# Designs tried in a protein design chat: VHH binders against Sushi domain-containing protein 2 (SUSD2). Part 2

Target 1, 195 residues: Sushi domain-containing protein 2 (SUSD2), of Homo sapiens (Human) (q9ugt4r445to639)
Amino acid sequence: RLASAFGDPHFVTFDGTNFTFNGRGEYVLLEAALTDLRVQARAQPGTMSNGTETRGTGLTAVAVQEGNSDVVEVRLANRTGGLEVLLNQEVLSFTEQSWMDLKGMFLSVAAGDRVSIMLASGAGLEVSVQGPFLSVSVLLPEKFLTHTHGLLGTLNNDPTDDFTLHSGRVLPPGTSPQELFLFGANWTVHNASSL

## First folded at step 3 (VHH; framework vhh_7mjh_2)

Design b1 (from m9c with G54L)
Fold by ESMFold2-Fast, scan of step 3:
Structure b1 (fold): chain B 195 residues (1-195), chain A 122 residues (1-122)
Amino acid sequence: as target 1 above (195 residues)
Amino acid sequence: EVQLVESGGGLVQPGGSLRLSCAASGFTFSSYAMSWVRQAPGKGLEWIGRIYSLGSESYNPSLKSLVTISRDNSKNTLYLQMNSLRAEDTATYYCARHPWGYSYGLEYFDLWGQGTTVTVSS
């Protein structure tokens, strides 16, 4: 099952719910206690050619860890454009290699514009550049059914509970834009749990 | 020529230390997870530990206090530091490469060195 986040940022949950959340900060994209999988994303305003910030936001970084694996972050490179990959907060070079076997994950890069991560559980993450922001896709095998939480929803073949808050409270279908912003804000990453 | 060549084996006294090296050639060493494995005379293979592409380590709990694995990707070299050696540590020591994509579920090795012999004797 595929879920994605891209653009302004637009989100598509594992059960197919579509929504937009213009956050500013770091957010839980996905948590799954089944394997202790955590995927977190940073949302920031874009920058126009004149240096002015855009009113909309988009994803600029994503980080992932499963269990006791290494921590990988993929972010937009500020100076050269394209993607920058960090492992345990240290920048990686792909000039002599296009892939790496890391603790608990396989990582590969293609032509500097696409990063693929495969985790021991079979979960996968694909990151690419889309305009001034990242496009992020997450693939989960069926064993994660009923085990997911976060902005990408509750994978259970029932889209009506995709707006589940960290507390377990479910926002009903037909959620207003203001309530939807509350849903997004509720999944803010606090420093103690940041990747 | 894709190969692994171990060196540094020899005779060491009980309580002593020894550092083994494994020189990799013919492949992009820095991409691969690598392991050390040993075999005592007349015994089976015993996994010592593994080091992933960028230095994260995992060890056999029974050997963790005895050994440290490290790597130098710029020199295509894997190392095994052994301390407080005992007679039961006498074995042939092998470096071995985990196959491409090992981190997402494979459990075997696809390349082995010829081994280097360590003898612990007084």
Scores: ipSAE 0.181, ipTM 0.627, lowest interface PAE 3.9, mean pLDDT 82

Design b11 (from m9c with S58Y)
Fold by ESMFold2-Fast, scan of step 3:
Structure b11 (fold): chain B 195 residues (1-195), chain A 122 residues (1-122)
Amino acid sequence: as target 1 above (195 residues)
Amino acid sequence: EVQLVESGGGLVQPGGSLRLSCAASGFTFSSYAMSWVRQAPGKGLEWIGRIYSGGSEYYNPSLKSLVTISRDNSKNTLYLQMNSLRAEDTATYYCARHPWGYSYGLEYFDLWGQGTTVTVSS
């Protein structure tokens, strides 16, 4: 199953629910205890070529770790306008090679600004640049059914519980934009858990 | 030529230490996960440990306290540091390359060195 986040940011959960959340800060896109998979993203206003801030927010960084794997962060590069990849907080260069076999994941770069990550579980991430923001897609194999939490929803073939709060409380279908903001804010990353 | 060449083997006394090197050539060493494997005379192959391209390590639990694997990607060189050597550590030591791609958790290799012999004897 595929879930994605792009633009202002628009989210599509694993069960197909669509919503928009204009947060500022770091948020849990996905947690799965099955493999200790964690995917976190930063949302902030973008900057245009003329220095103008965007009216909304979008994703500017995403970080992933599964179990005891290496930690990879993909972020927008301020100076070059492309993608920057960090391995355990150190910047990587892809001028000599387009792929790396890392602990618990395979990393590849295509077309200079698209990054693909395949984790040992079979979970995958694809990150690309879309204007001033990142476009992020997450692919989960079927073994993750009933094992996901976060902004990308509860993967269980039932979209009615996709707006599940950290507490376990479920917001009903037809939730207002104000209530959706509370859903997003509830998935804020705290310093102790940050990748 | 795609090649791995081990060096640093020799005679060492029980309780001693030894560092083996493996020089890689003909491929982008920094991209690959690498392993050390040993074979005692008349015995099968025993996997020692693996180091991923970024430097993260994973060891055979039976050997973890006795060895350290490291790499220098700028020199295309893999290292095996061994301490507290015993007569049972007498073996030919090989460095080996893991295949390109998604093959985590498997002890498969597509390139081997010729081996370097370590003899632990007084």
Scores: ipSAE 0.012, ipTM 0.448, lowest interface PAE 8.8, mean pLDDT 80

Design b13 (from m9c with R50Y)
Fold by ESMFold2-Fast, scan of step 3:
Structure b13 (fold): chain B 195 residues (1-195), chain A 122 residues (1-122)
Amino acid sequence: as target 1 above (195 residues)
Amino acid sequence: EVQLVESGGGLVQPGGSLRLSCAASGFTFSSYAMSWVRQAPGKGLEWIGYIYSGGSESYNPSLKSLVTISRDNSKNTLYLQMNSLRAEDTATYYCARHPWGYSYGLEYFDLWGQGTTVTVSS
């Protein structure tokens, strides 16, 4: 099943719910205890080519770990305008090859600044650049049904519980922009859990 | 009068191309991010993409390879170029303005055009 986050940032959950959330900070896109999968993203104002900040925010970095795998971060490069890939906080080079077989994941870089990550569980991420922000897509195999939480929603074929808070409380569909901001803020990454 | 007016819709054959326009008036167009949104008959709204005031674009990944959004701030006009049109692209197409003060979803845009209908049929 597919979920996405892109633009300013617009989110599409695994059950197809659409919403926007202009946060500042680090947020849980997805967590799944089934495999100890964690996908986290940083949202901040973008910088346009003329040096001005955007009014809204978007994703500028995404990080992933599953169980005891390596930690991979994909981020917008400072001042260069492309993508950087970090392995356990060390910047990787793809000059000699376009792929790496890492602990618990496979990673490849394609033309057009696109990074693909495939995890041991079969979960996958695609990260690309769109304007001043990242576009992130997450693919989950069927075994994750009923096992997901975070901004990308509760994968259970029921979109009415996609706005589930960390506590397990569900916000109803048709919620206000203020309540959507509260939903997003509730999935803030705390220091001890940060990738 | 603050308004958005779409044009350029009509009948087109499968595989064809079409460019939609959205004329803005009554506000400082150059200051706002703008979106294209579509609604197929009997379906919900589907977001196509944004364009920021300076011209940077962000797209729905499902549509990214098929469409291009552009703007001409000197003419207060937003454009949507569509290529390789399919029967599934039959919809009413709207341009919409993003609000300044809130996080937004499709139903929270603060200004919408009246829409222009695109029918892809042979």
Scores: ipSAE 0.000, ipTM 0.100, lowest interface PAE 22.2, mean pLDDT 75

Design b14 (from m9c with Y52W)
Fold by ESMFold2-Fast, scan of step 3:
Structure b14 (fold): chain B 195 residues (1-195), chain A 122 residues (1-122)
Amino acid sequence: as target 1 above (195 residues)
Amino acid sequence: EVQLVESGGGLVQPGGSLRLSCAASGFTFSSYAMSWVRQAPGKGLEWIGRIWSGGSESYNPSLKSLVTISRDNSKNTLYLQMNSLRAEDTATYYCARHPWGYSYGLEYFDLWGQGTTVTVSS
């Protein structure tokens, strides 16, 4: 199943629910206890080419880890253009090769600022640049049915429970913008759990 | 030069097992995700499963109980272990390479083997 986050940021859950959440900070896009999969993203104002901040927010970094795998972060490069990829907080170079086979994941970089990550479970991420922000897509194989939580929803073929809070409480479909902000804020990453 | 060659097919009794091999040459095998695909007589292609370059496996849920995919990068070889074979498993089995940078769950390929035929009959 495919879920996405892009733009201002707009989210499409694994079960097809659409919503917008203009956060500032770090948020859980996805967590799945099945494989101890964690995908976290940073939302903040973008930086224009002249150094000024955008008025809106969007995703500027995404980080992933599965079990005891390496931790990979993909972020917007500071005025150098394109994407930076970090492995356990160290910036990677793709001058000699466009791919790396890391602990628990495969990573490749394509021309045009696109990064693909394939995890041991079969989960995948694709990260690209869309204006001043990142576009992130997450693909989950069917074994993750009923095992996901976070902003990208509960993958169970039932979109009515996609707005599930960290506590397990469910906000109903048709939730107001203020209630959607509560849902988004509820998935804030705490310092101790940050990737 | 860049090629995939399958082997290990043949006639097998219902309930039996077979292991297919796919020998890769002419490219850096360890850098690519690889899949097995089959085609029964008169039917379309059916994706069996994939093994990523890092070794993780993904399977067609309808076939998960029947098969196991593995790879040996030191031998540039992909394997498909099949158990509890049924008459409906009669097909030509292909190994296939996913394109460089493949990241989506759609099954598409840029290199195919010639196929090896498995016939399940009493």
Scores: ipSAE 0.000, ipTM 0.094, lowest interface PAE 19.9, mean pLDDT 76

Design b15 (from m9c with G54W)
Fold by ESMFold2-Fast, scan of step 3:
Structure b15 (fold): chain B 195 residues (1-195), chain A 122 residues (1-122)
Amino acid sequence: as target 1 above (195 residues)
Amino acid sequence: EVQLVESGGGLVQPGGSLRLSCAASGFTFSSYAMSWVRQAPGKGLEWIGRIYSWGSESYNPSLKSLVTISRDNSKNTLYLQMNSLRAEDTATYYCARHPWGYSYGLEYFDLWGQGTTVTVSS
């Protein structure tokens, strides 16, 4: 099952719900207790090639950890226009080879500044550059059915509960713009749990 | 006044091409993401695609091969290029503005043009 976040940021949940949340800060894209999977993203104004900031926000970094795996962050290298990969907060180099076998995950970098991460569970991430922001896709195998929470929704073949708050409360379809902003804000990453 | 005005619609033969324009006035056009939306007679609204304020594009996958969206911020104008038109493309075409800082789904907009009609017929 595929879910994605890109642009301003536009989100497509695992059940196909579309929405936009123009936040500033760090947010939970996905949590799954099944494997202790956590995917977090940073949303902030972008920097265009002429040095000016965008008026809206988009994703500029994404970080992932599953269980006791290494923590990998993929972020915009800003002024270089490419991607930068951090392993447990240390910048990683791919000059010798385009792949790395890490604790609990496989990581590869392709021409065109694309990063692919495959986790032990079979969950996967693809990260690429789209203008001043990241485009992020998350692929989950079927065993995650009924086990997901966060901005990318509840994977259960029922889109009516995709706007589930951290408390478990569900916002109805047709939620107002103000309530969608509160939904996004509700998934803010606490400093103590930040990757 | 804050407004969007579409132009360029008309009668076109099947297989033909057409470019629609949308002139924006009364707001800082370059700061907004803009979309094209169409409505065939008796049908609901169908989102065509969006162009972000920084120029990147996003399309309805069903229509991506047939259309290209572009913008000229110096002229405050949004464009929709359509190719290989079919009778099923007969519709009223609208340009629409996404709320500043947000869009809440493919059909959420805070400003609409009045529409321009495209008829694909021999």
Scores: ipSAE 0.000, ipTM 0.145, lowest interface PAE 16.7, mean pLDDT 76

Design b2 (from m9c with G54A)
Fold by ESMFold2-Fast, scan of step 3:
Structure b2 (fold): chain B 195 residues (1-195), chain A 122 residues (1-122)
Amino acid sequence: as target 1 above (195 residues)
Amino acid sequence: EVQLVESGGGLVQPGGSLRLSCAASGFTFSSYAMSWVRQAPGKGLEWIGRIYSAGSESYNPSLKSLVTISRDNSKNTLYLQMNSLRAEDTATYYCARHPWGYSYGLEYFDLWGQGTTVTVSS
């Protein structure tokens, strides 16, 4: 099962629900207690080639950890206009390798500024550049059915509960744009749990 | 030629310390997770610990307090520091490479060194 976040940022949940949330800050895209999987993203105004900020927001960084694995962050590079990878908060340079076997994850960099991450559980992430923002895709194997929470929804073949708050309260289908903003804001990463 | 060569073995007295080295050649050492494995005379293989591409470590809980694994990716070299050596640490010590993609499911080795012998005796 695939879920994605891209552009303005537009989100597509694992059960196929579409929505837009223009946040500013760090948010939980996905958490799953099954494997202690956490995927977090930063949303902020983009920077154009002339140095000015965009008027809308989008994803500029995504970070992932599963259990006691290494922590990988993929973000827009401030100077180069491509992607840079941070490993346990330190910038990683690829000099003669296009892949690395890290603790609990496999990381590869493909032509065209694309970063792929495969986790020990079989969960996967693909990150690429789309204009001034990131495009992020998350692939989960079927064993995660009923075990996901966050902005990318509750993977259970029922899209009506995709807008589940951290408290477990479900916003009903047909939720207003104002309520969707509250849903997004509810999944804000607090400093103590930030990757 | 893809190769691992261990060095630093020898005779050491009980309570002593020893550092083993493993020189890698013929492949991009910095990409791979690497392990140390030992075999005492007449015994099976015993996994000591593993170090991932960027330096994160994982150890056999029975040996964790006695050893430290490190790597220098710029020198293509893997290290095993051993402290407080005992007679039961007498073994042939092997450097071993985990195959491509080990981090998402593979648990075995695809390349081994020839081993270096450590004898702990007074």
Scores: ipSAE 0.454, ipTM 0.790, lowest interface PAE 2.0, mean pLDDT 83

Design b3 (from m9c with G54M)
Fold by ESMFold2-Fast, scan of step 3:
Structure b3 (fold): chain B 195 residues (1-195), chain A 122 residues (1-122)
Amino acid sequence: as target 1 above (195 residues)
Amino acid sequence: EVQLVESGGGLVQPGGSLRLSCAASGFTFSSYAMSWVRQAPGKGLEWIGRIYSMGSESYNPSLKSLVTISRDNSKNTLYLQMNSLRAEDTATYYCARHPWGYSYGLEYFDLWGQGTTVTVSS
């Protein structure tokens, strides 16, 4: 099961719900207690190649950890684009190699600034550059059914509860833009647990 | 040629320390997770621990207080530091490479060294 976040940022949950949340800050894309999987993203105004900022926001960094694995962050490097990969807060070099076998994950970098991460559970993450922002896709194997929370929704084959707040409260389908902002803001990462 | 060559084995007294080296050649060493595995005379293989591409480590819980694995990617070399050696640590020690994209906690190896023998006796 695939979920994604891209553009302005547009989200597609694991159960296929579409929504847009124009946040500023760090947010939980996905958490799953089954394997202690955490995927967090930073949303901020983009910087175009000519140096101007966008009025909308998009994802500019994403970080992942599963259990006691290494912590990997993929982020936009600078104003002209390109990706940086950080391992436990230290920048990695891919000068001589296109892949690395890290603790709890396999990481590869492909042409076109594309990073793929495969976790020990079989969960996968793919990050690429789309204009001034990141495009992020998360693939979960079926064992995660009923075990997910965050902006990418509750994977349970029922899209009606995809807007579940951290408290467990569910916002109904057809939620207004104001209420969708509440949903997004509710999944804010606080400094104690952030990237 | 793709190969691993261990060195540093020999005779050591009980309570002593020893550092084994494994020189890798013919492949991009820095990309791969690497393990140490040992085999005592007449017994099966025992996994000691592994070190991932950038230095994170994972150990056999029974051995983690006695050994440290490290690597120097600039020298294509893997190390095993052993302390407080006992007679039961007498074994042939192998370095081994985990296959591409297969090592996510699995005990499978696609390349082995020739082994180096460690004998712990008076």
Scores: ipSAE 0.069, ipTM 0.567, lowest interface PAE 5.6, mean pLDDT 81

Design b4 (from m9c with G54Y)
Fold by ESMFold2-Fast, scan of step 3:
Structure b4 (fold): chain B 195 residues (1-195), chain A 122 residues (1-122)
Amino acid sequence: as target 1 above (195 residues)
Amino acid sequence: EVQLVESGGGLVQPGGSLRLSCAASGFTFSSYAMSWVRQAPGKGLEWIGRIYSYGSESYNPSLKSLVTISRDNSKNTLYLQMNSLRAEDTATYYCARHPWGYSYGLEYFDLWGQGTTVTVSS
């Protein structure tokens, strides 16, 4: 099952729900207690190569950890674009090779400034550059059915509960724009849990 | 009626300061991100900055040292404080509401005020 976040940022949940949430800060894209999987993303205004701030927000960093694995962050390297990858907050170099076998995950960098991460559970992330922002895709194997929460929704083949709050409360079908913003804000990362 | 009304424009001397206000009505102001945008005579629209519903601000880097955006949700009012004004700052100033969940580009404003004119001249 595939879920994505890209652009302004636009989200597509695992059950196919489309929505937009424009925040500034760090948010939970996905958490799954099944394997203690956490995927967090930072949303902020972009900066173009000419030094001009973009008129919108988008994802500029994404971080992942599963259980006691290493923590990997993929972020925009600088205002001129390009990706950098951090392992437990230290920048990695791919000058000598395009892959790394890390604790609890496999990481590879491909032509076109694309980073792929495969976790021990079989969960996967693909991160690429799209203009001044990141495009993020998350792939989950079937064993995660009924075990996901966050902005990318509840994977259970039922899109009506995709707007589930951190408390477990479900916003009803026909969620208003006001309620959608509260849904997004409810998944803000607190300092104590930040990757 | 859902509307935005700017005020506070006028003639100001170079080096002077001016504060513009934008009064919102007919919607839950506190829930929306708001922006200021200006248009000099014969020029295109220039985004000045935005303030999110939770209070964080972002600015056009070219203008950041000259302006401060603030809001008072209890009064449904948005403010633009401008300092060290130059002749180049002569423009019509608009407040604009971002659509719920959208904040990208000028095309993502779903409500505009009529504008207030600022003329910087001695």
Scores: ipSAE 0.000, ipTM 0.102, lowest interface PAE 19.9, mean pLDDT 75

Design b5 (from m9c with S53T G54S)
Fold by ESMFold2-Fast, scan of step 3:
Structure b5 (fold): chain B 195 residues (1-195), chain A 122 residues (1-122)
Amino acid sequence: as target 1 above (195 residues)
Amino acid sequence: EVQLVESGGGLVQPGGSLRLSCAASGFTFSSYAMSWVRQAPGKGLEWIGRIYTSGSESYNPSLKSLVTISRDNSKNTLYLQMNSLRAEDTATYYCARHPWGYSYGLEYFDLWGQGTTVTVSS
């Protein structure tokens, strides 16, 4: 089961719900207690030529950890262009090989600026550059059915509960843009839990 | 060709320390997770621990306080540091390579060294 976040950022949940959330900060894309999987993303606004922030935002970094695995962050390279990969907060080099076997995950970089991560559980993450922002896709095996929470929804073959808050409250489909913003804001990463 | 060669074994007194080395050749050592495995006389194989390409380490909980694994990618060498050796640590020690694309929690290997014998006795 595939879920994605791209562009402005547009989200597609594991059960196929589409929505847009223009957040500013760090957010939980996915958490699953089954394997202690956490996927977090940073959303930042675009900037106009006069210095004024746009209403639209996009993803600029994503980080993942499963259980006691290594922590990998994939982010936009500020000056070098393309993607930058960090392992436990240290920048990685791929000059001699395009892949690494890490604690709890396998990581590869492909020609064309794409990073793929496969976790011990079989969960997968693919990150690429799309314009000024990241495109992120998450693939979960069926054993995660009923075990997911976050912006990418509750994987249970029922899209009606995809807008579940961390409190357990469910916002029904067809919620207003204001309510949808509250859903997104509810999944903000607090300092102690960040990347 | 593709091989692993252990060294550093021998006779050690109880309470002593020993460092084993494993020299890798014929493949890109830095691209593989590596493990140490031992076999005491008359017993089965016992996994000691592994070190990932990142340098992160994972140990058999029963042995964690007794050993430290490290690697030097510039020398294509894997190390096992053992302290406070006891008679029950007498075994043949093997270094082993995990398969390409290895996943966490799998205890299988596609390349083994010849082994080096450690005997702990007075």
Scores: ipSAE 0.000, ipTM 0.213, lowest interface PAE 16.6, mean pLDDT 77

Design b8 (from m9c with S56R)
Fold by ESMFold2-Fast, scan of step 3:
Structure b8 (fold): chain B 195 residues (1-195), chain A 122 residues (1-122)
Amino acid sequence: as target 1 above (195 residues)
Amino acid sequence: EVQLVESGGGLVQPGGSLRLSCAASGFTFSSYAMSWVRQAPGKGLEWIGRIYSGGRESYNPSLKSLVTISRDNSKNTLYLQMNSLRAEDTATYYCARHPWGYSYGLEYFDLWGQGTTVTVSS
């Protein structure tokens, strides 16, 4: 099952719900207690080639950890226009090889500034550059049914509960764009839980 | 129970003034930045302004001259003073809490009141 976040930023949940959330800060894209999987993303105004900020926001970094695995962050590189990969807060080099077998995950980089991560559970992430922002896709095996929370929704083959708040309250289908900002803000990452 | 409860709404004539209150309970009110947000019938949410834990205020530029936000930490209460009310100010008014440690100019809230309705009509 596939979910994605890209552009202005546009989100597509695991059950196929589409929405837009123009946040500023760090947010929970996905939490799954089944394997203690955590995926967090940073949203901020983009920086154009001339150094000017965009008026809209998009994803500029994404970080992932599953259980006791290493923590990997993929972010836009300052002024280089490419991707930067950090392992436990230290920048990685791919000069000698295009892949790394890390604790709890396999990581590879490909032509076109694309980073792929495969976790021990079979969950996967693909990160690429699209304009001034990141494009992020998350793939989950079927065993994650009924075990997901966050901006990418509740994977249970029922899209009517995709806008579930951290408190467990569900925003109804037909929620206004303004109320979707409440949904997004509700999934803000705080210091104690930040990757 | 962690909650915010607004009061003071009602019917007001155009040109009138009104003061809204928001009573906070279940958390250390003085440690949090607080905001007021409104929603007119059939329209989106509009941020009015905020007051930081230290008392500094920040406002929506389009509303700056019409409103004043204040707080009384000894009473765990947030206030919104509105003057020169117009029909277009008819809305449900919410108080909202910013996350602990909030220091950015962002519109993020982790707790909301249920709202109080203000109707401006002759």
Scores: ipSAE 0.000, ipTM 0.087, lowest interface PAE 20.6, mean pLDDT 76

Design b9 (from m9c with S56T)
Fold by ESMFold2-Fast, scan of step 3:
Structure b9 (fold): chain B 195 residues (1-195), chain A 122 residues (1-122)
Amino acid sequence: as target 1 above (195 residues)
Amino acid sequence: EVQLVESGGGLVQPGGSLRLSCAASGFTFSSYAMSWVRQAPGKGLEWIGRIYSGGTESYNPSLKSLVTISRDNSKNTLYLQMNSLRAEDTATYYCARHPWGYSYGLEYFDLWGQGTTVTVSS
């Protein structure tokens, strides 16, 4: 099961719900207690090659950890417009190697600044550059059914509960833009739990 | 062509320290997780610890206070620092490479060194 976030930023949940949330800050894309999987993303205005700040926001960084694995962050490079990979908060250089066996995950870099991460559980992430922002895809194996929370929704084959808040309250289908902003804001990462 | 070569073994007195090296060649060392494994005379293999390509370490809990694993990717070299050596640490010490994309446990290695012998005696 695939979920994605891209552009300005547009989200597609694991159950196929589409929505837009123009946040500013760090947000939980996915939490799964089954394996202690955490995927967090930073949303902010982008910067184009001519120095112009974009209207609206998009994803500029994504970080992942599963259990006691290494922590990997993939972000837009400040000056080059390509991708930077951070391993346990330190910038990683990919000059000679195209892949790494990390604790609890396999990481590879493909042509065109595409980063792929496969976690011990079989969960996968793919990160690429799309204009001034990141495009992020998350693939979950079937064992995660009924075990997901966050902006990418509740994977349970029922799209009507994809807008579930931390409290367990479900916002109904057809939720207004103001209510969608509440949903997004409800999944803000607090400093103590930031990756 | 693809190989691991250990060095630094020898005779050490009880309470002493020793540093072993493992030189890697023929593959992209920096990409792989690497382990140290030992075998005492007449006994089975005992896993000592692992260092992932990014430098994160995992140890056998029984040995964690006695050893430190490190790597120098610029030299394609893996290290094992051993302190407070005892007679029971007498063994042949091997470095070993984990295959890419693995999740099969401590025993799954696809490349082994020749081994270097450490004797702790007085």
Scores: ipSAE 0.274, ipTM 0.698, lowest interface PAE 3.5, mean pLDDT 81

